# VH-VL binders against Probable DNA replication complex GINS protein PSF1 (gins1), part 14

Target 1, 191 residues: Probable DNA replication complex GINS protein PSF1 (gins1), of Dictyostelium discoideum (Social amoeba) (q54hr6)
Amino acid sequence: MFTKTAIELIKELRGTDSIPHYNDTSIKATIDEMIALYEDLIKTITEHKEQKKEPFYLQHAITFHNSINRDKRCILAYLNERLNRIKEYRWSSGQSLLPDQLKERLSQNEIQFFSEYDKILTEYNSKVGLDLTIDPQPPKELYIEVRVIKELGEVVLNSGCTVNLNLNTTHFLKRSDITNLVKNGSLEHII
Key: E = the ipSAE of ESMFold2; O = the ipSAE of OpenDDE; V2 = 0.75 times the mean of E and O plus 0.25 times the DockQ between their complexes.

## First folded at step 4 (VH-VL; framework fv_namilumab)

Design c3 (from n10 with heavy chain Y102T Y103W; at its last look DockQ between E and O 0.01; V2 from the best seeds 0.00; counts 0 for: pae E 14.5 > 2, placed apart)
Fold by OpenDDE, look of step 4:
Structure c3 (fold): chain C 191 residues (1-191), chain A 123 residues (1-123), chain B 107 residues (1-107)
Amino acid sequence: as target 1 above (191 residues)
Amino acid sequence: QVQLVQSGAEVKKPGASVKVSCKAFGYTFTGYYLHWVRQAPGQGLEWVGWIYPNSGGTNYAQKFQGRVTMTRDTSISTAYMELSRLRSDDTAVYYCARLGDTWESSGFYFDYWGQGTMVTVSS
Amino acid sequence: DIQMTQSPSSVSASVGDRVTIACRASQSISNYLNWYQQRPGKAPQLLIYAASSLQSGVPSRFSGSGSGTDFTLTINSLQPEDFATYYCQQYYSTPYTFGGGTKLEIK
């Protein structure tokens, strides 16, 4: 059965919500299969022209062609999904710095993509004077009202201030101090 | 339940090699990076390296390059760490640890650890 | 390599006390820091990830804060089971490095 490697590649990706290690081996194997299938396709249509009315001629050509296209679609789907996850990571993490652990599981092209994507986002944030990764809603003020949705108790904020964040309590805090707490779902912004 | 089970304690002489095993239970072995961390008696934690079980890819700390080899057998969900040319300062408890990450967390952490394997290097 | 420095190396406290442990990185690591607890004779256990996110199952009396180079682990209202050694760990850059540890002892 053709395209088995490509299918497994997609299954691997679907099996996790994270970004798995870039599977260069399966990508290469899939490309090699595509090349081989293409060669077989060309051979079929060029060397057996006199038998073009025979059932095997058309069947083989169609099979090879469809298999190549399937492989292509699988690879593109794999790459596209990975890029989407990388973009989402940039938004969800709010970090411009990519940790080595994530770098290690990305291709060089993906690392470059992340850098370029980061630059675009950073530039945009600068132009609008906002950090869009902090809150899904446009920030209106430096201080925001938040509700504690996970019990944290007494917490020392980045500013050095201590606050008691008990479950279901509401606080008016500096946005910069609670960015991580909002992102990790500990706090909810009250609009 | 996720569990990492390591092989038993080892006593080796200087210059010898030791191979520690780590068997994974309760999760897809090939889907997670497995790290090795060691701890000398009464000391802190030191990162040794990681292996990605699906591909067998590895990354070792520079300190251990040339002496450490990490391998895996996916058929039995077991990872191995071999350290060669042992010396006295290699005496430590060696841990295998799974690197976990979730989309919501956007972090990378050691969420499950083996029980540790004591390796003693003595003359 | 990124050096992680914890302070203090040891601290004595009583049940019910509030304890703060500091961890400093030799360079900025953003929020790529984890905190672990290690009890005697046991493997480390994850407490906090991404500097301030509480691991599932960990009591809420534990909290983490900080970014860049300075990080803090806070334990509110110490319980008997909290007397252990605590380690910070950066995962920004290889080699991944740990702090020297902070031993929390009973006063």
Scores: ipSAE 0.778, ipTM 0.903, lowest interface PAE 0.6, mean pLDDT 91
Fold by ESMFold2, look of step 4:
Structure c3 (fold): chain C 191 residues (1-191), chain A 123 residues (1-123), chain B 107 residues (1-107)
Amino acid sequence: as target 1 above (191 residues)
Amino acid sequence: QVQLVQSGAEVKKPGASVKVSCKAFGYTFTGYYLHWVRQAPGQGLEWVGWIYPNSGGTNYAQKFQGRVTMTRDTSISTAYMELSRLRSDDTAVYYCARLGDTWESSGFYFDYWGQGTMVTVSS
Amino acid sequence: DIQMTQSPSSVSASVGDRVTIACRASQSISNYLNWYQQRPGKAPQLLIYAASSLQSGVPSRFSGSGSGTDFTLTINSLQPEDFATYYCQQYYSTPYTFGGGTKLEIK
């Protein structure tokens, strides 16, 4: 319930191999949710101050804290994956300029990141006398397609986001989040 | 996948101590209370107490005050329950159980249980 | 301590029957009551929390009712897998006490 908007951010990235429009609206909504959760937590502690040591009320406080942290981790995962795709674009295209079509999908901070990343790559290429993007092979398999072989139900990723891994369903998931599940046979790498 | 795995069965003499372990898998160990519940053979369930692994804070049922100690090692995600000065009526299966997420359900309940550890106190 | 009294202590019933199990608290516990099912040799499993809320994955033939001191668990149309021992538990205050249990046996 609490992290639904944050999870939708991750789903946008899973539905495409390109860079979708920066979802400023959902990020702001998720941050507003985090602020509201924090304010509700303070109110709950204040109103039940006498009872705050009881496991029931203490577990509520922990649940709020965990929800806030999961929203935070989901937003950071969303932003980091977008930055990774921006880096992959620079490697694969060999271009020092963002095309207007891509630029309109990025936030201002992401455009600035590309500029700094391009400077670093260009300076390094100049130093070694090579254009490292001429034969680009980006780091393989950051996201992989998997089929659920064993019913796992709801799984919490390293980012704090949750996914439902129902038997025979197919998902695009970050390899680092599910390496153990693929290795133990719970998920099958389709490709 | 959330799982609680407990140590194996123990046979003890009256007056001895026993220490039961409960290792947590598949979740943030420090984010949830762990409770201990016991069940004498052919009898009902009895709450022993809880530990909060983050702080190490505990709360014990009055019946066990002075005889039970609950601890944890957060580096290996393991909780412990030690019961001293054992009596024959301490013979029971001892369960560890995780307190569930109260905001998703608006309730207080144990959502995952260990398999239980049989402790037999016999002369 | 809050004492939880269950009745009956055992009941024999057939597949398809309707069974009602009662639980009484020694003082008001509002709706802070759980029902657990325990099959022989297994750990208990939650059926109902907050007196009447079904846990996810629990069949709809299970229902709970009551508030204050008197609570009931009802099983409509018994299935073979329902033969087990049932416990109520209060979580109003520590110690979180359980009822004595009701063993549901095949007739």
Scores: ipSAE 0.000, ipTM 0.457, lowest interface PAE 14.5, mean pLDDT 81
ESMFold2 (binder alone), look of step 4: mean pLDDT 91; pTM 0.912

Design c4 (from n10 with heavy chain Y102S E104R; at its last look DockQ between E and O 0.33; V2 from the best seeds 0.00; counts 0 for: pae E 2.6 > 2)
Fold by ESMFold2, look of step 4:
Structure c4 (fold): chain C 191 residues (1-191), chain A 123 residues (1-123), chain B 107 residues (1-107)
Amino acid sequence: as target 1 above (191 residues)
Amino acid sequence: QVQLVQSGAEVKKPGASVKVSCKAFGYTFTGYYLHWVRQAPGQGLEWVGWIYPNSGGTNYAQKFQGRVTMTRDTSISTAYMELSRLRSDDTAVYYCARLGDSYRSSGFYFDYWGQGTMVTVSS
Amino acid sequence: DIQMTQSPSSVSASVGDRVTIACRASQSISNYLNWYQQRPGKAPQLLIYAASSLQSGVPSRFSGSGSGTDFTLTINSLQPEDFATYYCQQYYSTPYTFGGGTKLEIK
């Protein structure tokens, strides 16, 4: 059955409160499945181009497409959750060094990610004069200080509250409420 | 309830091999690293190595490299440590221990231990 | 290999005393240090992980401190059940190594 290997990746991760060993084998198997499904999709389209209005052909193509997308989403979810756990480890440990037991479990890219993440946190702690890992949990709802770069006027936050974001004013708001506004340049995160 | 149950005491001659078993209960065997630690009579603790039951991957202390083999049988949730070319200074209690951890903490520690297996090497 | 040096090797103390045990690593291990207690004939049991974090169910009279190379286990107001051997253990790099142990005996 399609997507079984990708689903097992997610189950492995959900079944533990640790960072399990990077499952390179299952990731490669899932990618191989995606490639095979893509080849079948292209073959179906090419061999049946005269029949492309037929309901069976359309449903066949949709099935391959949906399976490919599910595999992709499963791999991305697996990788993203692992990165989140690596970040949480950096916060909880407060340490710039990975112990061998954890290093054994990570891919080369994940080890590099930790190094880059550690560098960012170390630089940020120096700039603000705080050790953000004093409370060894990643902030799940973090308030940040922002400066309004573009006049936004009244904005409805995810909480349902309305705030008035006037140009050059400074506000202390939940990151989750204003993530898009920071990304589009309307708000500037003040360190 | 998490439990590790080891095989019974062994008496061996120098040059022989010993295979100690460690059967796991009450948790997902393939989800945790299992370590082996030994303690000679009247002495401290010495790390032998670990096995990851999911993959069968191992890591041995240099002192034991070439003499120790760690394996597992996932169908019966059992790990094994075999030590070959035994000598008198291999006389020790051999423990298996589960490595506990959480990504929300910096701790990696042995949270559950087997009862120990005494291996005596005598001529 | 990271050598763990533990001192003293033996301590004689009375119930109610404050006891400190030192552990020194041959190189920096950050806070990747555990403390175990071992009673005669028993497997070791975890007291402290990450140098200073107390394991659930361990009495608050136990505390750990230190980072880098120098670590201390402190027992405030020693109790009869605390007479045992104590080991520090680094988990920064393999081979994982233990200190030589500190035997805590009744005076």
Scores: ipSAE 0.445, ipTM 0.758, lowest interface PAE 2.8, mean pLDDT 85
Fold by OpenDDE, look of step 4:
Structure c4 (fold): chain C 191 residues (1-191), chain A 123 residues (1-123), chain B 107 residues (1-107)
Amino acid sequence: as target 1 above (191 residues)
Amino acid sequence: QVQLVQSGAEVKKPGASVKVSCKAFGYTFTGYYLHWVRQAPGQGLEWVGWIYPNSGGTNYAQKFQGRVTMTRDTSISTAYMELSRLRSDDTAVYYCARLGDSYRSSGFYFDYWGQGTMVTVSS
Amino acid sequence: DIQMTQSPSSVSASVGDRVTIACRASQSISNYLNWYQQRPGKAPQLLIYAASSLQSGVPSRFSGSGSGTDFTLTINSLQPEDFATYYCQQYYSTPYTFGGGTKLEIK
């Protein structure tokens, strides 16, 4: 059965909530299969064209063609999903700096993609005078009202201030002090 | 339940080699990076390197390059760390640790650890 | 290599006390810092990841803060099981490095 490697590639990615190590081996193997299938397709339609009315002619051609397309779709799906996760990481982390652990599992093209994506986002943030990665809503004020959705108790903020963040309590805090707490789902912005 | 089980304590002489095993349970072995961290008696933690079980790819701390070899057997979900040319300062508890992460949480952390393997190097 | 410096190296406290442990990186590591707890004779256990995110199952009395080079672990209302050694760890740059540890002892 064709496209087995490509299918496993997709399963690997969909089976995790992470960005797994870029599977260059399976990508290469899938591409090699596509090339081989294409060669077989060309061979079938050229060398056996005198038998074009025979059932095997059309069956083989269709099988090869569909298998190639399936491989292509799998590879594109894999790459697209990885890029989406990279974008999501940029938004979720709010960081322009990529840690080595993540770099090591990305392809060079993906690293470049992250860099370009970061530049676009950074530029946009600068133009609008906001950090859109802080919360899903456009900030209106420096201080925001937030609700504690995870019990944290007494917490020392980046500013050095101490606050008691008890479950279901509301607080009026500086946005910069609670960026990480909002991002990790400990706090939610009250609009 | 995720669990990492390491091999037993080792006593070696200087210049010898030691191979520690780490067997993984309760998760897809090939889907997570596995790190090795050591701790000398009464000292802090020192990162040795990582292996990616799916591909067998490795990354070692420069301090251990040329002496450490990390391998895995995916059929039995087991990782190995071999340290050669042992010296007295290699005496430590060696831990394997799984690296957990999520593209939504934006963290990379050692969420599960083996129980540790004491390696003693003495003449 | 990024050096991680913890302070203090040891601290004595009583049950119910509030304790603060500092960790400083030799260069900016953004928020790529984890905190671990290690009890005697046991492997380290994750407490905090990404500088301020509490690991599932960890009591809420533990909290982390900071970014860049300066980080803080805070333990509110110490419990008997909290007397252990704590380590910070950066995962921004290879090699991953740990702080020297802070031993929390009972007064």
Scores: ipSAE 0.828, ipTM 0.930, lowest interface PAE 0.5, mean pLDDT 92
ESMFold2 (binder alone), look of step 4: mean pLDDT 92; pTM 0.922
ESMFold2, look of step 5: ipSAE 0.387; ipTM 0.721
ESMFold2 (binder alone), look of step 5: mean pLDDT 92; pTM 0.922
OpenDDE, look of step 5: ipSAE 0.828; ipTM 0.928

Design c5 (from n10 with heavy chain N54K N59K Y102S; at its last look DockQ between E and O 0.26; V2 from the best seeds 0.00; counts 0 for: pae E 4.7 > 2)
Fold by OpenDDE, look of step 4:
Structure c5 (fold): chain C 191 residues (1-191), chain A 123 residues (1-123), chain B 107 residues (1-107)
Amino acid sequence: as target 1 above (191 residues)
Amino acid sequence: QVQLVQSGAEVKKPGASVKVSCKAFGYTFTGYYLHWVRQAPGQGLEWVGWIYPKSGGTKYAQKFQGRVTMTRDTSISTAYMELSRLRSDDTAVYYCARLGDSYESSGFYFDYWGQGTMVTVSS
Amino acid sequence: DIQMTQSPSSVSASVGDRVTIACRASQSISNYLNWYQQRPGKAPQLLIYAASSLQSGVPSRFSGSGSGTDFTLTINSLQPEDFATYYCQQYYSTPYTFGGGTKLEIK
């Protein structure tokens, strides 16, 4: 059966909630299969064209063609999903710098993609005078009202200020001080 | 349940080699980077290196390059760390640790650790 | 290599106290910092990741803050089981490096 490697490639990616190591081996193997299938397709339609009315002619051609397309779709799906996760990482982390461990998992093209994506986002943030990665909602003020949805007790913020973040209490805090707490679900913005 | 089980304590002489094993349970062994961290008696933690079990790829701290070799047997979900040309300052508890991450966080962390393997180097 | 410096190296406190441990990186590591707890004779256990995210199962009395070069672990209302050694660890760049540790002892 064709496209087995490509299918496993997709399963590997969908089976994890992280960005796994780029599977260059399976990508290459899939491409090699596509090339081989294409050669077989060409051979079938050229060398056996005199038998074009025979059932095997059309069946083989269709099988090869569909298999190639399936491989292509799998590869594109894999790459697209990885890029989406990379973009999500940029938004979720709010960081312009990749840690080394993540770099190890990415292809060179993906690293470049991240860099370019980061530049675009950074430029946009600068133009609008906001950091869009801080809150999923457009920020209106430097200080925001938040509700504690996870009990944290007394916490020292980045500014050095100490605040008691008790469950179901509301606070008016500097957005920059609570970015991580909002991201990790400890606090929610009260709109 | 995720669990890392390491081999037993080792006593070696200077110049010898030691090979510590780490068997993984309760998760897909090839899906996670496995790190090694050591701790000398009464001291802090020192990163040794990592192995990616799926490919066998490794990265070592410069301090250990040329002396450390990390390998794995995927058929039994076991990783190995071999340290050669042992010296007295290699005496430490050696830990294997799984590197975890998730979509909810952009962090990379050691979420599961082996119980540690004491390696004693003495003349 | 990125050097991680913890302070203090040791601290004595009582049950119910609030304790703060500092960790400083020799260069900016963004928020790529983890905190671990190690009890005597045991392997380290993850407490905080990404500087301020609490690991599942860890009591809420533990909290982390900071970014760039300066980080803080705070333990509110110390419990008997909290007396241990704590380590910060950066994962911004290899080699991964740990702080020297802070031993929390009972007063």
Scores: ipSAE 0.840, ipTM 0.936, lowest interface PAE 0.6, mean pLDDT 92
Fold by ESMFold2, look of step 4:
Structure c5 (fold): chain C 191 residues (1-191), chain A 123 residues (1-123), chain B 107 residues (1-107)
Amino acid sequence: as target 1 above (191 residues)
Amino acid sequence: QVQLVQSGAEVKKPGASVKVSCKAFGYTFTGYYLHWVRQAPGQGLEWVGWIYPKSGGTKYAQKFQGRVTMTRDTSISTAYMELSRLRSDDTAVYYCARLGDSYESSGFYFDYWGQGTMVTVSS
Amino acid sequence: DIQMTQSPSSVSASVGDRVTIACRASQSISNYLNWYQQRPGKAPQLLIYAASSLQSGVPSRFSGSGSGTDFTLTINSLQPEDFATYYCQQYYSTPYTFGGGTKLEIK
């Protein structure tokens, strides 16, 4: 149960390249699960004070911590990917106005984000005398900025090129090339 | 393939209610908005409203507020439109239509339509 | 509500002719306009979305243009299957509204 709702958020993103309807219910359900896990942890600590250092207690606490962090990362990944698709919409469509159908799919904060993003792009295009969203459209594949958390050395990407992923360095790479490394915790996504 | 199949024609008296069904095939029912559009005999098209099957959320044209109710049953991929306090000017073919999109081109459009359900309101 | 005015209400034309149908919005709707074709006894079918984008499977003799308030559907070299009623539809703001239709008849 407690992993199912967070997985649903990710499945929605994988099922479409467009912007799906904001899944407020699954987000709230996942947060409720995290709160329940945290409350169980507090209850366990309270009931097992004398056993706090036993291997059983440590194992239990680690399991709860990992579950909470996994759910948190799922929600953040969901929200961040939606913001990236909102930005891509502005770039690829060239439209400053959101039609009502798209507004119905977005949260209030996402609508506000689009408005602020559009203002920045519109002001910049006016100053340079070009509409940047018409000529060079962003690539269809998503690029993300990542920080290397575990030393990986030279890594061969799907394109056949090689990159050095040294500890604490940052890189701008295609998500498709490094998805497993981000999932494994070797790389950290920097918005 | 994608198909929307509507219930059969209805004949009603003024003041009654009608409930039209729209069963979806060939796509994930909960993943698309479903709209209702009507067309009086020999007339143009008029938007009634939409339902989002995943949440059950709805929006109705102001003209129909208080008289129309849109619902769905996700277990059988079926949407319903109920129109109450019928009048003779509600006589029309009622269509359900799926809202498709083209994200790259900012397009939102009715890409698949049901066959239509004729509702006749007469004494 | 955004009113969509279509002109003309009907057109008589021959196979091979070029036909132009106009659609005017009561306020700017950017390019958020669709064109539909409806044959007698059938549901409408999408031809063009976003004012000028041709739907998959629609013959290239159909084209759309315009932005803001004035839009045009053009059919080059009419074919027998093109005799139908055509509707424009705005999707900028609810309630979504349609033009009154243009019936294209054989001369």
Scores: ipSAE 0.314, ipTM 0.719, lowest interface PAE 4.7, mean pLDDT 84
ESMFold2 (binder alone), look of step 4: mean pLDDT 93; pTM 0.938

Design c6 (from n10 with heavy chain G31D Y102R, light chain S30Y; at its last look DockQ between E and O 0.08; V2 from the best seeds 0.00; counts 0 for: pae E 16.9 > 2, placed apart)
Fold by ESMFold2, look of step 4:
Structure c6 (fold): chain C 191 residues (1-191), chain A 123 residues (1-123), chain B 107 residues (1-107)
Amino acid sequence: as target 1 above (191 residues)
Amino acid sequence: QVQLVQSGAEVKKPGASVKVSCKAFGYTFTDYYLHWVRQAPGQGLEWVGWIYPNSGGTNYAQKFQGRVTMTRDTSISTAYMELSRLRSDDTAVYYCARLGDRYESSGFYFDYWGQGTMVTVSS
Amino acid sequence: DIQMTQSPSSVSASVGDRVTIACRASQSIYNYLNWYQQRPGKAPQLLIYAASSLQSGVPSRFSGSGSGTDFTLTINSLQPEDFATYYCQQYYSTPYTFGGGTKLEIK
């Protein structure tokens, strides 16, 4: 059965609240499966080129496409959830340095992500004169992700900052700066 | 200009304790981690641990756990390292070193060092 | 503990020479490596951080390279002030271990 390795990757995360060892082996195996499925699909299409509309070709293509997409979604979900847990660690612990036990379980890219995330958080704490991790709750009420629904161009926010709000772009903005724009339908809060 | 000035040389007997001071000048003492590193005569460098002066939080190398205590007095911008139950192999120069601002430069490194404090454990 | 092995332990060279110093970690430390210079009777000074990034005020004749387990420090066109002891240091995990040092002496 296709996608079994990818599904087990997700189950690994669901079985614990901690950050398990980065499963490089299973990720590579899932990518190899995706490549093999894609190559088999291309081979099938090439050998039956004149029969693209036939039910066999369509069913084969749909099956392989769905399997590849499932593998892709599983890998992305795995990586994204691990990044979320790394961010939660920084908030809840208040520590700017990864403990060795956690670091050994992370990939190099994940270790670099923590460093960059810590830099952003520390720079923000410096500007507001407090350590946001003293109370280990993210400031969700302060910043939201929005999509531009109506072309607004260059806008001066209530804070005095200037942003360029082009149609269909997304931005991470302070809620107090853009509340009226969300209320009038110019911006859409992404949930 | 940034400076770290350490207390003077000490001669101790085995089993005694030593307390080395490190006074910071030219920067906001509470904003930077301060590490302790030692160097035995003719030997390389060995990390002892760190203190974060703002919180007073510490982290010690396992080798020194239970024998080292790092403290600070923020009112005089001074950090201390106390090493107890001294042995002859604790004879070394002890350095305090400031961890550079990890966000003005990429990486984790000691940008300013104290002059070192020789601790001799003999007899 | 991550062991850091430097080679050679000492090297003799003349002003104008090129010198390379090797540092090997007992496991991957990615690019989490610093190089320090220590003159006799002085505290160490940072030369290179993140394996290859030159510290402000350090002459461009110094360069670092490597990642994973194998790293090198290169000094091009040696100057009289470069005769010192050089240490690598990993900061990937505690304890933050140093190499044994390489003493650079005038030939």
Scores: ipSAE 0.000, ipTM 0.444, lowest interface PAE 16.9, mean pLDDT 80
Fold by OpenDDE, look of step 4:
Structure c6 (fold): chain C 191 residues (1-191), chain A 123 residues (1-123), chain B 107 residues (1-107)
Amino acid sequence: as target 1 above (191 residues)
Amino acid sequence: QVQLVQSGAEVKKPGASVKVSCKAFGYTFTDYYLHWVRQAPGQGLEWVGWIYPNSGGTNYAQKFQGRVTMTRDTSISTAYMELSRLRSDDTAVYYCARLGDRYESSGFYFDYWGQGTMVTVSS
Amino acid sequence: DIQMTQSPSSVSASVGDRVTIACRASQSIYNYLNWYQQRPGKAPQLLIYAASSLQSGVPSRFSGSGSGTDFTLTINSLQPEDFATYYCQQYYSTPYTFGGGTKLEIK
């Protein structure tokens, strides 16, 4: 049975909600399998031409071809999912720089991808004068009304201001000061 | 339930080596980076290094380069930290800790810790 | 290496009090900071990750704030089980480094 490595590669990624270490070994092994399958395909087509009417001729060719395509789809799916997670990380973190631990897990191409993606996002944010990573929805105002859904008591905000965030109270606060509190579920935006 | 179980306390002389084990339960051992952190008596926490069990890749703090070796046996979900050329200031509780993360967050954190292994270096 | 400085090194408080612990990084670490609680004779336990996100199972009286170089752990309405040592830890760059710790003692 072909494409076992590729299937395991996908299972590995799907089995976790993290960005695991880039599996170069399995990628390479899958590519090697594809090359071998292609060689077998060519061999079948070229060396057994006299038997082209035999059922096995077409069966073998189709099997090799489909296996190659399956490997290709698996690799592309793996890469695409990883890139999507990297993009999501950029949005969720709001940071232009990756921690070393994440860099360690990424391929060089993925690191470059992150850099380019970051540049695009940064440029766009600059152009529109907003930080879209704070709120995926376009902010209408700098200040927002929020409700405390987790008791926090007296909290010092990033601005240095102190506020009492008691459960079920509402506050009108600067969006930049409460971004993390909204993200962690402590505050809820009141529309 | 995720659990990290470490080997028992060790008493060593200066210049000797110590090897501490950390066995993982309740999760796929190869999917998570495993870190080692030590704590001298009455002192703070000090990062020693990490190992990636899937590949065996390691990263050590510069302070321990040349003296520390981290290994793993995936068949028994066990990681090892060996520290050589021991000196008195190596006396500490050594912890293994799993590094957790989610791609939808920017967090990398030690979510599970071993119970610690006391290593005493004395003449 | 990034140095992490906690203040104060020790603080005395009573049950029901509000306590704030500061952590400063020698350079910007953005929001790549965790807070841990360590009880005597026990391993550290994660409280806060990514500077302000509460770990599952952690009481809401714990909160983290800050970004860049200055971070704060706040404990509202101290409970008896909260008397322990607290550590901040950056994971922006290797080597990972911890603050010196803050021992919270009963007054």
Scores: ipSAE 0.757, ipTM 0.892, lowest interface PAE 0.7, mean pLDDT 92
ESMFold2 (binder alone), look of step 4: mean pLDDT 91; pTM 0.914

